# VH-VL binders against p39998r288to527: the designs that were tried, part 28

Target 1, 240 residues: p39998r288to527
Amino acid sequence: VQLLEMESITSEFFSINSAGLLENFAVNASFFLKQKLGGRARLRLQNSNPEPLVVILASDSNRSGAKALALGRHLCQTGHIRVITLFTCSQNELQDSMVKKQTDIYKKCGGKIVNSVSSLESAMETLNSPVEIVIDAMQGYDCTLSDLAGTSEVIESRIKSMISWCNKQRGSTKVWSLDIPNGFDAGSGMPDIFFSDRIEATGIICSGWPLIAINNLIANLPSLEDAVLIDIGIPQGAYS
Below, E stands for the ipSAE of ESMFold2; O stands for the ipSAE of OpenDDE; V2 stands for 0.75 times the mean of E and O plus 0.25 times the DockQ between their complexes.

## First folded at step 8 (VH-VL; framework fv_canakinumab)

Design y4 (at its last look DockQ between E and O 0.83; V2 from the best seeds 0.77)
Fold by OpenDDE, look of step 8:
Structure y4 (fold): chain C 240 residues (1-240), chain A 119 residues (1-119), chain B 107 residues (1-107)
Amino acid sequence: as target 1 above (240 residues)
Amino acid sequence: QVQLVESGGGVVQPGRSLRLSCAASGFTFSRYGMNWVRQAPGKGLEWVAIIWYDGSNKYYADSVKGRFTISRDNSKNTLYLQMNGLRAEDTAVYYCARDEWEGFAFDIWGQGTLVTVSS
Amino acid sequence: EIVLTQSPDFQSVTPKEKVTITCRASQSISEYLHWYQQKPDQSPKLLIKYASKSFSGVPSRFSGSGSGTDFTLTINSLEAEDAAAYYCHQSDSWPYTFGPGTKVDIK
């Protein structure tokens, strides 16, 4: 995947490490989403309406999950936005060290984690905050949805449940996928032929996505309304 | 249809108490901050009080502090204004008004209920 | 408290003319200024929110501008149905306050 190569070049040649890129992504992406949530006018502590709720669907095993948690951290740290994260596995089964690290910081910043779609629904009812944004960060560029699901039937079922829940969200709720909507191939932008369920994303947040993939996504994802490139500090030389 | 309907107004003597109600329908009441705004006959609008969506916070105009209490019952979709120690200057049409989605502006108003304080 | 003033107090205007109403705050209120229309024997209606954002369903002839302390409501071409009182409202600081209102009549 081109993005992975760019990141590799950025790290090896320009000495900009992954942690730096991750933080840059989180900062700039959070700014973008805050504007989508109403900006400074709405996101104020004196607001008598409930804070908007952002739900993150994250993998525990890839960069997308770490990025999403960092993003979630920046969204909830001011108290203007409520954030709930649901992993593709149980919280106790997180595999990736970066995801674990970001999860700890995320929690310290006021982010909430639930262990199931049922728990998520219960939490939503308790908070009484409207879900306005779902961040789809299960797949990313590191792996396919089939790869994630193939690890366990339990994981597969969980992912399907998460996708189903996400696609049931309506009204003012927007779905922003990190890098690639789940159920699509990150390289080609075509539907994953090995996994039938797909996220009906309304937007894509990416940090260097191939143009060819974007065109195919537009053709195959009617719900897609927008795509944004987040500046994460990759030098121009890394694109050449 | 989104609607607010005030009730409880009437004629009362100075020093007495009155409780206003505002019934909400057509929207998720528990997700909106609610306000009382009053208008004396032939005069302008005066903000009276606000209550958070969950009742966790309240603010009042100085003119009513210590005398009026705003409250809500989200299970009944109802906003209240308890008015104690009423004065002649409290005579007004009282409106309940909903904060708009982004907050801070009032997008839905009731028809108002008249409160007359006179001897 | 933040005091809002409006000018003029009253306007008698011929249909199709442009109407301008100003609202001034005693201190900066950023963009937390809103405009309401109130017709006789009716409840107020939100016209403009956050200084310049038209509320849903509001005719395009209504517009708002300004920031900080000085704000303006403009009716580009006055219609007979626009005869009403207009109020500015600040929600920057507690307590919320309204302007004294501007009455617009039709000649």
Scores: ipSAE 0.888, ipTM 0.948, lowest interface PAE 0.4, mean pLDDT 94
Fold by ESMFold2, look of step 8:
Structure y4 (fold): chain C 240 residues (1-240), chain A 119 residues (1-119), chain B 107 residues (1-107)
Amino acid sequence: as target 1 above (240 residues)
Amino acid sequence: QVQLVESGGGVVQPGRSLRLSCAASGFTFSRYGMNWVRQAPGKGLEWVAIIWYDGSNKYYADSVKGRFTISRDNSKNTLYLQMNGLRAEDTAVYYCARDEWEGFAFDIWGQGTLVTVSS
Amino acid sequence: EIVLTQSPDFQSVTPKEKVTITCRASQSISEYLHWYQQKPDQSPKLLIKYASKSFSGVPSRFSGSGSGTDFTLTINSLEAEDAAAYYCHQSDSWPYTFGPGTKVDIK
C-alpha cells in the first residue's frame, strides 16, 4: 500500500504530438524534474559535489523517444545536470525524423549518447556522478515492447539488458516513465503478456492523456510512488 | 561505517610547517567536496578551506590564504592540509568535514586533530 | 566577507522550555544558512540545512526558519541532552563564515 500524489497543471484527455506541444512538454517536465533534483538551490556553480546524472532510456519513436530527447536537452542545457541517453537501437540506426531532429539538438546542447549498457556503466564510473533519475521512454502509447522486440533478437536482448540495468539502480535513484512504464499495456495498465521483463518505475510523467490505467498499474507495479500530469498547452475549452 | 579520521597534529614552533591528513572510509570519497574547519581552544568554529570533489577548485579563509594549501588524493581517499608559516593564532583543533549531497552544509565531521603553535 | 552575529551569547534554560536562537547576516544570504550543535569534547553535528531543512536523524523538537538576513533556530521542548553550543554557518559567499556561537545550558 503506497500513497500516490497526483500533480495536475492542467487536465488533458489525449496526447497530441506536434512541435509546439512537444516543446511545452519538455519545458514543463524539465522544470518538474529540476525541482526533484533540488532546484536552483542545489543546482549552482558553488556546489563542490558532482553534478547529478540523469539517464534516458529511449526508443526510436516519435511519441516517446522524441519527447525524451527534448526533455533531456532542457535538463542539460544550463550545464548543471549531466544527461546520458541509451537508445533501444544503435544511434546510427535511428529512423524517426523527429527523434533524429531532437537528438541532433540534444547533442549540440551537451547531451551524451552511449550505445550499450557496458558503455553507460563506464561513463558513470568516469564521471563519478550519481545517477539520481532514470527516464524510461522505451514504450509509448503508439508502440508496445513486443512490437520493438519483434524486429530482432538483438533488439530484444538489448531491451532486456537495459531493463535489468535500470531495475538494479537503488538508493536515491528515481525511475520516471513517460506515460506508461516499459512492459505494461497502455490501454489497460496490465503487464504485457508477450514480454515478461518490466521497468520497476517509481513515478510516471503523463502528457495530454489522463492516466486511466492507474489502478491496474498500482496493482501490478509496487515500486510506483508518484504520478504527475504535465501541461502541454492544449486549450482546455477545446478538448474538455 | 562512514568515517573521517584526522592525523598529523602536534606541537610546533612559530614559523614551522605541518601537514594534516584526513582518511575517509565508508563512502565514495571522490563524489564529495571536502572542507577543513578549525576551533581554537574555548572558541568558536572557523571555516578554513574547501576543495571540490575532483580537486578542480579551492577556496580559503582570508586568515590562511597564502600559507595553507588544501589538496586531495582520491586514489588514497585522503584529504590534506599543508600549513606553512604557522602562528600562535593557528592553534586549534582541525576538523575535516564532508559536504552533504546538496552541497549546502557539512554532514560528516572527523574527531579533529590538535595543532599547538607555541615557542 | 559576510559577518554572522548570534543572540543570545549564552542562556540557561529550564528543561521542557522553548529555546530560541537568532542569527543575523550582514547582507542577504537567501536561505544558505545552516545550524550545528556541538556538545563538550565532541565534533559539531549538523541540525538544520538551508534555513529550514532538518537533517536526517535530528529530533523533531529542532526547527529552523528565516530568509535573507534573519534566521532562527528553535528547540520546542528542551531536553537535558541539548546542553551544547549552537553555531550558524553561511554558504552563500566566499569565504564561508560561522556565527560566534550560542551556549545553551540546563538549569
Scores: ipSAE 0.623, ipTM 0.864, lowest interface PAE 1.3, mean pLDDT 85
ESMFold2 (binder alone), look of step 8: mean pLDDT 93; pTM 0.951

Design y5 (at its last look DockQ between E and O 0.76; V2 from the best seeds 0.72)
Fold by ESMFold2, look of step 8:
Structure y5 (fold): chain C 240 residues (1-240), chain A 119 residues (1-119), chain B 107 residues (1-107)
Amino acid sequence: as target 1 above (240 residues)
Amino acid sequence: QVQLVESGGGVVQPGRSLRLSCAASGFEFSRYGMNWVRQAPGKGLEWVAIIWYDGSNKYYADSVKGRFTISRDNSKNTLYLQMNGLRAEDTAVYYCARDSWEGFAFDIWGQGTLVTVSS
Amino acid sequence: EIVLTQSPDFQSVTPKEKVTITCRASQSISEYLHWYQQKPDQSPKLLIKYASKSFSGVPSRFSGSGSGTDFTLTINSLEAEDAAAYYCHQSDSWPYTFGPGTKVDIK
């Protein structure tokens, strides 16, 4: 898509590679989310209140999965935020090399992975802590939810369970989708007619490029409260 | 509604003990650090003690260390202050206070309970 | 222990005028300084947290500033209900401490 092409052009022209853009995203998005979680006032070694809990819903996709795990690493690596990730597939089934790389680093930095919604719920019960932020990274500009599910009833059922779990957290929990909320078409911003389940995102984190179809998302996603554009360091000339 | 209510104050002779209670309602008590703050009649505020949300850490002002013990029972949504070896200078209104969402600023206060230590 | 001092001890102020209260710490406490209002016979009420962050429901006429050792609470246009004692509190180092208070009265 155009954003992927812009990243390639930037690497070629300015000696920046896609890994550098991913890292810039993760650093800047983590800073933004840390402020939403209380910033320096709350995120400290010795706090009388519990650490924030963040859950990442991710796919085996370079653009969404790798970004999500890099972001998760930056959130948890200082030890002030608990991060649990649930993939649309089993962890052992990850194939994308960048997702696998970022997942390995994420775990080494203290990030946790569960392989089912039931395991996620068990982990939350053990922590006796509601999730404060869900990061939705199941879909990106180049992949709809229907694409992720394909013809697999197992994957489709898993994705529906993850969406159901997420939408039940709607109370004080904030749900931030990376680029586009799952269940929506990236080009049009309209609901995906081939997959009826949709995340009720409260915010959208756009990486380097404004979301083209924001008006349709606003119209069809009444839970949406905020959208932010994260600077990933693409030079102004690369957009021309 | 979010509320803190202290109880257990009264008049006590020096050297005796009292236990204060603070009943919490309207919020998830087990998610917040809790404090005791006191105010002697006509005087300013003095922080007394803090306890972590899970009871894992406790800190005290030097003036009460070794004599007072802060504790909590999350199943009963109740904060306690055990005050042993009471002295005249412990005479004060005792407030329980909840840590703010970010921690350590006191965003919810009870109405206070008076402890008078006199012979 | 970190000593907080406040000045002035007392102010008598004409309504609608600006009130400035300072708090000074005996050592740097970064931005871990909070302000409370206490009206007669009432419990304290949080106004400003972390030097400059207004607490929910606090009128916009209240603001805080400063970092390190010098902090200021400002009431830009004093109202009758603002007559109270004002305390600063540091949460940087154990034990936590309060300033001695500043009493603000209406003329």
Scores: ipSAE 0.535, ipTM 0.823, lowest interface PAE 1.7, mean pLDDT 85
Fold by OpenDDE, look of step 8:
Order: C-alpha cells, then structure tokens, then sequence
Structure y5 (fold): chain C 240 residues (1-240), chain A 119 residues (1-119), chain B 107 residues (1-107)
C-alpha cells in the first residue's frame, strides 16, 4: 500500500517517527471534527445542551485503531465531547502495543470503553447526548476486513454487529471512516468481494490516500458526502 | 411539528404564588436547555431563567433570584416556573424558549402566558 | 451584568429601503449575540444567531455582522411584513440580557 511506503520513507529518511505522525493526525483531525460538531460556539462551557457523543469503532490490531484512540483522546480531553469506543475485540484482549498505550491515555482523558454493541446501546440510553459522529476505524489501509474477521468467528460476528449498529444510525449522525470505509478495498476503493457487510460512510478522513481509490469510493458508496486529507506532517519528498 | 405551549398564567395578588407550565412537543425535549423569558406590557424582553437539559444546573436573573424556581420533567416533556412572592413588576407575558442546537440562542418560542400581579 | 444598547429606538422607513440596527455591548461578548424579530401580538422569532448566522427560514434580506462589542442587523430591502420590534440578545455570560429593542415601522 502506498501509504505504508510513504510512512516508511517518512520515518527512515526524514526521521519522523510513527508516534509523531499519529499525534499530528489526532490533533488536526480532532480540530476538523470539532468544527463539524458545532465549533467554538457550541463546544463551550456553560452550554445548557448535552455534549455531543462520538462513538469510535476501532480495531485492536492495526494503525487505524491507534489513530482513532488518539483522535478520541483529543476529542474528549476538554470535556466538551463525550467519546465511547468499541473494539473489534474485548478491551482486555487488545493485541497491539500502540493501541494499548493509546487506550490507557484515552481512558485517562475521560474516554469510555464498552465491550459490546449491547453495552453501547445501554450507554446511549443513559446518556442524553446524541450520537453525532461515528468514527469507523476498524480496518484502515494496512489490513482488510476479511483479515480481521478471519481471525475468529467471534470477531467476525462482532464486526458484523458493529457495522449493523453503525448503519442503523440516522438523522444528524455522520460516519467518518479513517482512511477507508470498512468493507472496501483500501488499494482500489472497490467493494471487498470477500466480505459483504460495509460501512455506509458519509465522510472519509485520510492521511495521503491515493486519489484513484477515492474516485471508486464515490462511485460505489452513495452515502459518501465528503473526504478530507489531514496534514500529519509527511514531507513532500515522501510523495515523490 | 416543534411546539412549545405555556399555561398557568392569570391574575394574582402581590405576595402570592403561581406555577407556570410549558408543554413541549415535536422534538426530544431532554436534549435541550430551556429558558423562561418575560415581557412586561409595552416593554422589551427580559431573560428570567435557564435550566440544563438534565436539570443539573440552573441560572436566574437577579430580579427573580430567590423567588422563582425553574424545573423540568423530561418524562412529561414539561418545563415549569414556580413563582413565589410575586410583585407588581413581575406582571408580564411569560415565554418558554428552547436553546438552539448549538445552544445559547433561542430558536423556538411558545405563544406566552400572561401573568398579572395586581392588588 | 452585560448591558446591551440599541440604536435607533424607533425607525420609520419606506418599503425597499435599507434598514440598519446597531447593538452595542458594555463589554466584549465575542460572537454570542443573537437577533430576534417580534411582530405585534406575536412571540419573538430568531433571525440571526452568533452575530452573523442566519436562522433557518429567514429571508436573505436579513443579515448580521459584528463581533466583540458592536453588532449590526441589516435589512437590505425592507418589506411591509418586516414591521416589528427587533431585539439583540447576549449569551456570553450570566445573566443573559436583551437589548431594549428597536421598533421598525413602515411609512
């Protein structure tokens, strides 16, 4: 994948490590989403309305999950936004060290974690905060949904439930996928033929995603309204 | 249709109490801060009180602080204003008003209910 | 409390003329200034929120500008139906306060 190569070049040639890129992504992406949530006008102390709720669907085994947690941390750290994260596995079964690290910081910043769609629904009932944004960060560009699902039938079922829940959200709820909506191939932007379920994303947040894939996504994902490229500090030389 | 309907107004003697109600319909009432705003006859608008979406916080104008109590019952989609120790200067049309989506602005208003304090 | 003043108190204008109403705050209120229209025997209606954002359904002839302490409501071409009182409202700090209002009549 081109993005992986870009990151490799960024790290090896420019000495900008993954942690730096991750933080840059989180900062700038959070700024973007805060504007979508009403900006400075709404996200203010003494607002008599409930804080908006952002739900993160994250993998425990890829970069997208770590990015999403970092993003979630920046969203909830001020207390103006409530964030709930649901992993493709149980939170006590996280595999990736970066995901674990980001999860710990995320929790310290006030982020919440639930262990099932049922728990998520219960949490939503207790919170008067409307779900305004779902962050789809299960797949990303460095793995496929089939790869994730293929590890366990339990995980597959969980992912399907998460996708189903996400697609049931209506109204003002927007779905932002990191790099690629789940159920699509990150390289081509075409539907994944090996996995029938797909996230009905309304937006894509990417960090240098190939333009060719975007065109195919637009053609194959009618719900897609917007795409934003987040500056994460990749030098121009890494693109050439 | 989003709607607010005030009730409970009337004529009352000074020192007496009155309770106003505002019935909300057409929207998720529990997700909005709510306000009371009053207008004396022939005068301008005066903010009276606000209550958080969950009732966790309240603020009042100095002119009514200690005498009026704003409250809400989200299960009934109803906003209340308990007015004690009424004074002649409290005579006004009382409006309930919903905070906008962003908050802080009032985007939906009721038709108001008249409160007359007279001996 | 933050005191809001409005100018003018009253304005009689001919249809199709431009109307400008000013609201001044005793201290900076950033963009937390809103405008309402109130026609006779009606409840107030939100026109402009956060200084310059038009509320849904509001005709394009209405616009708001300003920040800090000085704000302006503009009616680009006055219609007969625009005869009303106009109020500014600050929500920057407690207590919320309204301006005294500006009455606009049609000649």
Amino acid sequence: as target 1 above (240 residues)
Amino acid sequence: QVQLVESGGGVVQPGRSLRLSCAASGFEFSRYGMNWVRQAPGKGLEWVAIIWYDGSNKYYADSVKGRFTISRDNSKNTLYLQMNGLRAEDTAVYYCARDSWEGFAFDIWGQGTLVTVSS
Amino acid sequence: EIVLTQSPDFQSVTPKEKVTITCRASQSISEYLHWYQQKPDQSPKLLIKYASKSFSGVPSRFSGSGSGTDFTLTINSLEAEDAAAYYCHQSDSWPYTFGPGTKVDIK
Scores: ipSAE 0.882, ipTM 0.951, lowest interface PAE 0.4, mean pLDDT 94
ESMFold2 (binder alone), look of step 8: mean pLDDT 93; pTM 0.952

## First folded at step 9 (VH-VL; framework fv_canakinumab)

Design z1 (at its last look DockQ between E and O 0.82; V2 from the best seeds 0.75)
Fold by ESMFold2, look of step 9:
Structure z1 (fold): chain C 240 residues (1-240), chain A 119 residues (1-119), chain B 107 residues (1-107)
Amino acid sequence: as target 1 above (240 residues)
Amino acid sequence: QVQLVESGGGVVQPGRSLRLSCAASGFTFSRYGMNWVRQAPGKGLEWVAIIWYDGSNKYYADSVKGRFTISRDNSKNTLYLQMNGLRAEDTAVYYCARDSWEGFAFDIWGQGTLVTVSS
Amino acid sequence: EIVLTQSPDFQSVTPKEKVTITCRASQSISEYLHWYQQKPDQSPKLLIKYASKSFSGVPSRFSGSGSGTDFTLTINSLEAEDAAAYYCHQSDSYPWTFGPGTKVDIK
């Protein structure tokens, strides 16, 4: 809630709209992740090794899904990184206008979308690439898994299978959650009491602001190795 | 434990052929580009050939083009070098080398196998 | 074909002193230059990749610098085990090429 208020104040006082903040996030977060994937040394058109694979788990939400698809677009747009996205709902059920816009651009830039964990696994087998990064963007700081799951049993089952799949990735796969790991409350950093499944994130990508509840996340998320703060261009005056 | 082990070296007459093998273990062979590098006795290193992870692309040093063929069998985790029309100047220790994670730096090398071309 | 030259051809160095080896490319190769160490009767070993990135397990006394056409391998405080030949290698354009090598001896 506090982060939402700061974004709204920034737009109102400084004439910076939410699309500008989203684009700044995507540019800077993609640069950070490209370095984690080997940077210029690895990310070139003609390499003797396969392109890295990134999987995005996203919801139909401007604060989470739209950011994730904009990030995915920046990762795949030059053809150096394979990106596959799986939404918490069917793609044809997307309603958020910014998610739809970013998804259209993402697909034009070479991004792929699959309909299920089963389809994701089939696509991964065809590509013969291990997942090196999973981006968890199912929950934002303004909604919980309980909110998402409460819409239908089909969506709840889908979210549970996505979490199960993600937590089974082993070895060098890194799981980066945007802002708040799935299954945790953004305000307290405590596990969600109404939904027991949660992402075992290894890293957190914070957009613009440090996550206020980091101590509780560290205590309740033993897989967590790192957190990064991504500059999104909020003016100093908005920090108060 | 990552290993590369070359085999198939020996003494051959000029104009003859020889096939080298490189057995890979301890890593996912099918996800790395592979190279042959040679070193004549008492001399420096010379890159010979590369094959990409899926076998889709092969490149050769000018000194061996048309005579040598690099290949791989990802189901057997094995890299090959077919050497035809051998010349005295091909005498060397032949190493197989794995591309690094980022590509093209050679991060793992075998022990080498000696090829001697002599009358 | 990109020609790499190395300087010096040979160095005899007392322990604990600094060793500097240069590699020059006939055209710009950006940062696509790698350094290898080869001890007597052994296979080469990767030391530095992409001009300046240390390979895993390489002692911190080894460092690389440079970009474009001029590159340097530095051994800060030489140890006896560092007696070896050192080669640079470019991966900017095919065919890949090596420098002619620099032999470093103790004393």
Scores: ipSAE 0.577, ipTM 0.842, lowest interface PAE 1.6, mean pLDDT 86
Fold by OpenDDE, look of step 9:
Structure z1 (fold): chain C 240 residues (1-240), chain A 119 residues (1-119), chain B 107 residues (1-107)
Amino acid sequence: as target 1 above (240 residues)
Amino acid sequence: QVQLVESGGGVVQPGRSLRLSCAASGFTFSRYGMNWVRQAPGKGLEWVAIIWYDGSNKYYADSVKGRFTISRDNSKNTLYLQMNGLRAEDTAVYYCARDSWEGFAFDIWGQGTLVTVSS
Amino acid sequence: EIVLTQSPDFQSVTPKEKVTITCRASQSISEYLHWYQQKPDQSPKLLIKYASKSFSGVPSRFSGSGSGTDFTLTINSLEAEDAAAYYCHQSDSYPWTFGPGTKVDIK
């Protein structure tokens, strides 16, 4: 809620629109993750090893999904990183206009989309790139996971499958949640009591966060190792 | 345990051919570029060839270009070096070496196999 | 091709002394310079990658520095087990090349 207000002020008073903020997030977050993937040394076209694979779990209906797709675009556009996205719904059922727009650009930049966890696993096998990062962008600040899942049993089952897949990733794979790990309340940082499954995130990428939420996440998410605040260009005056 | 084991070395006459093999174990072979590096007796190291993780690309040193062929079978976790038109100056211990995780460096080496070209 | 030179060719050193080996490239190779150690009758081992990053398991007494054309391998306090040949390697552009090597003996 606070973030929404800040964005509103940013747009109305400072004439910096949401599209600009989205792009700023994607650029800066992609830079951060590229460093995590080995930086300039590894991310070269003439690398004889396979490109690293980033998997995005994205909502089709909220800002987190749009942010994730923009981030994915920036990650894969140079060809140094392979990106696969799986939505909480079928690709043909995307609801949000910004998500649709970012999806189109994402595809044009070489990003791939799969329609199921099974398809994802098949793609992983074929691609033969190590999954090093999973981006968890199903929930964000806009809603709880229980809210998303509550709309349809099919969607609930799908989300549970995605969470299960993500949590099975071990070893060199790191999970970065956008704004909030799925299964937690974004405002309080407390576990969602209405949804039993949760992403075991190792890191959080956010553009703004209440202190209370951070403390509660640290207390309730043992897998959490890191958190980074991304500068998206919100003027200082918007916080006052 | 990550390991590379070369084989196929021996004594051959000039102009003859020889095929070297490198058996990989302890890691996902198909996710690494692989190299051959040789060392003449009492001399330094010389890079010979590289092959991409999926075999899609290869590069050779000028000294072996047109004569040597690097290849791999990922289903067998094996790297190969086909050496044709062997010369006395090809006499060396031949090492297979794995690219590092980031690439571009050699982090795992085999024990090497000796190739002697002599009349 | 990019030519690498090393200095010195040979060095005899007393244990606990500091050893410095230099590698120079004929042109800039950014950070794509690596160091290997080869003991007698053994295969080479990676010591330093990308000019200054220590490889896993390498003792802390080994360090690398440099960029562009001039690089240095340093052994802060030489141990008897460090008697070996040391090679620099560039992977900036093909063909990849090695330096001629530096042999380090223990007095």
Scores: ipSAE 0.872, ipTM 0.931, lowest interface PAE 0.4, mean pLDDT 94
ESMFold2 (binder alone), look of step 9: mean pLDDT 94; pTM 0.958

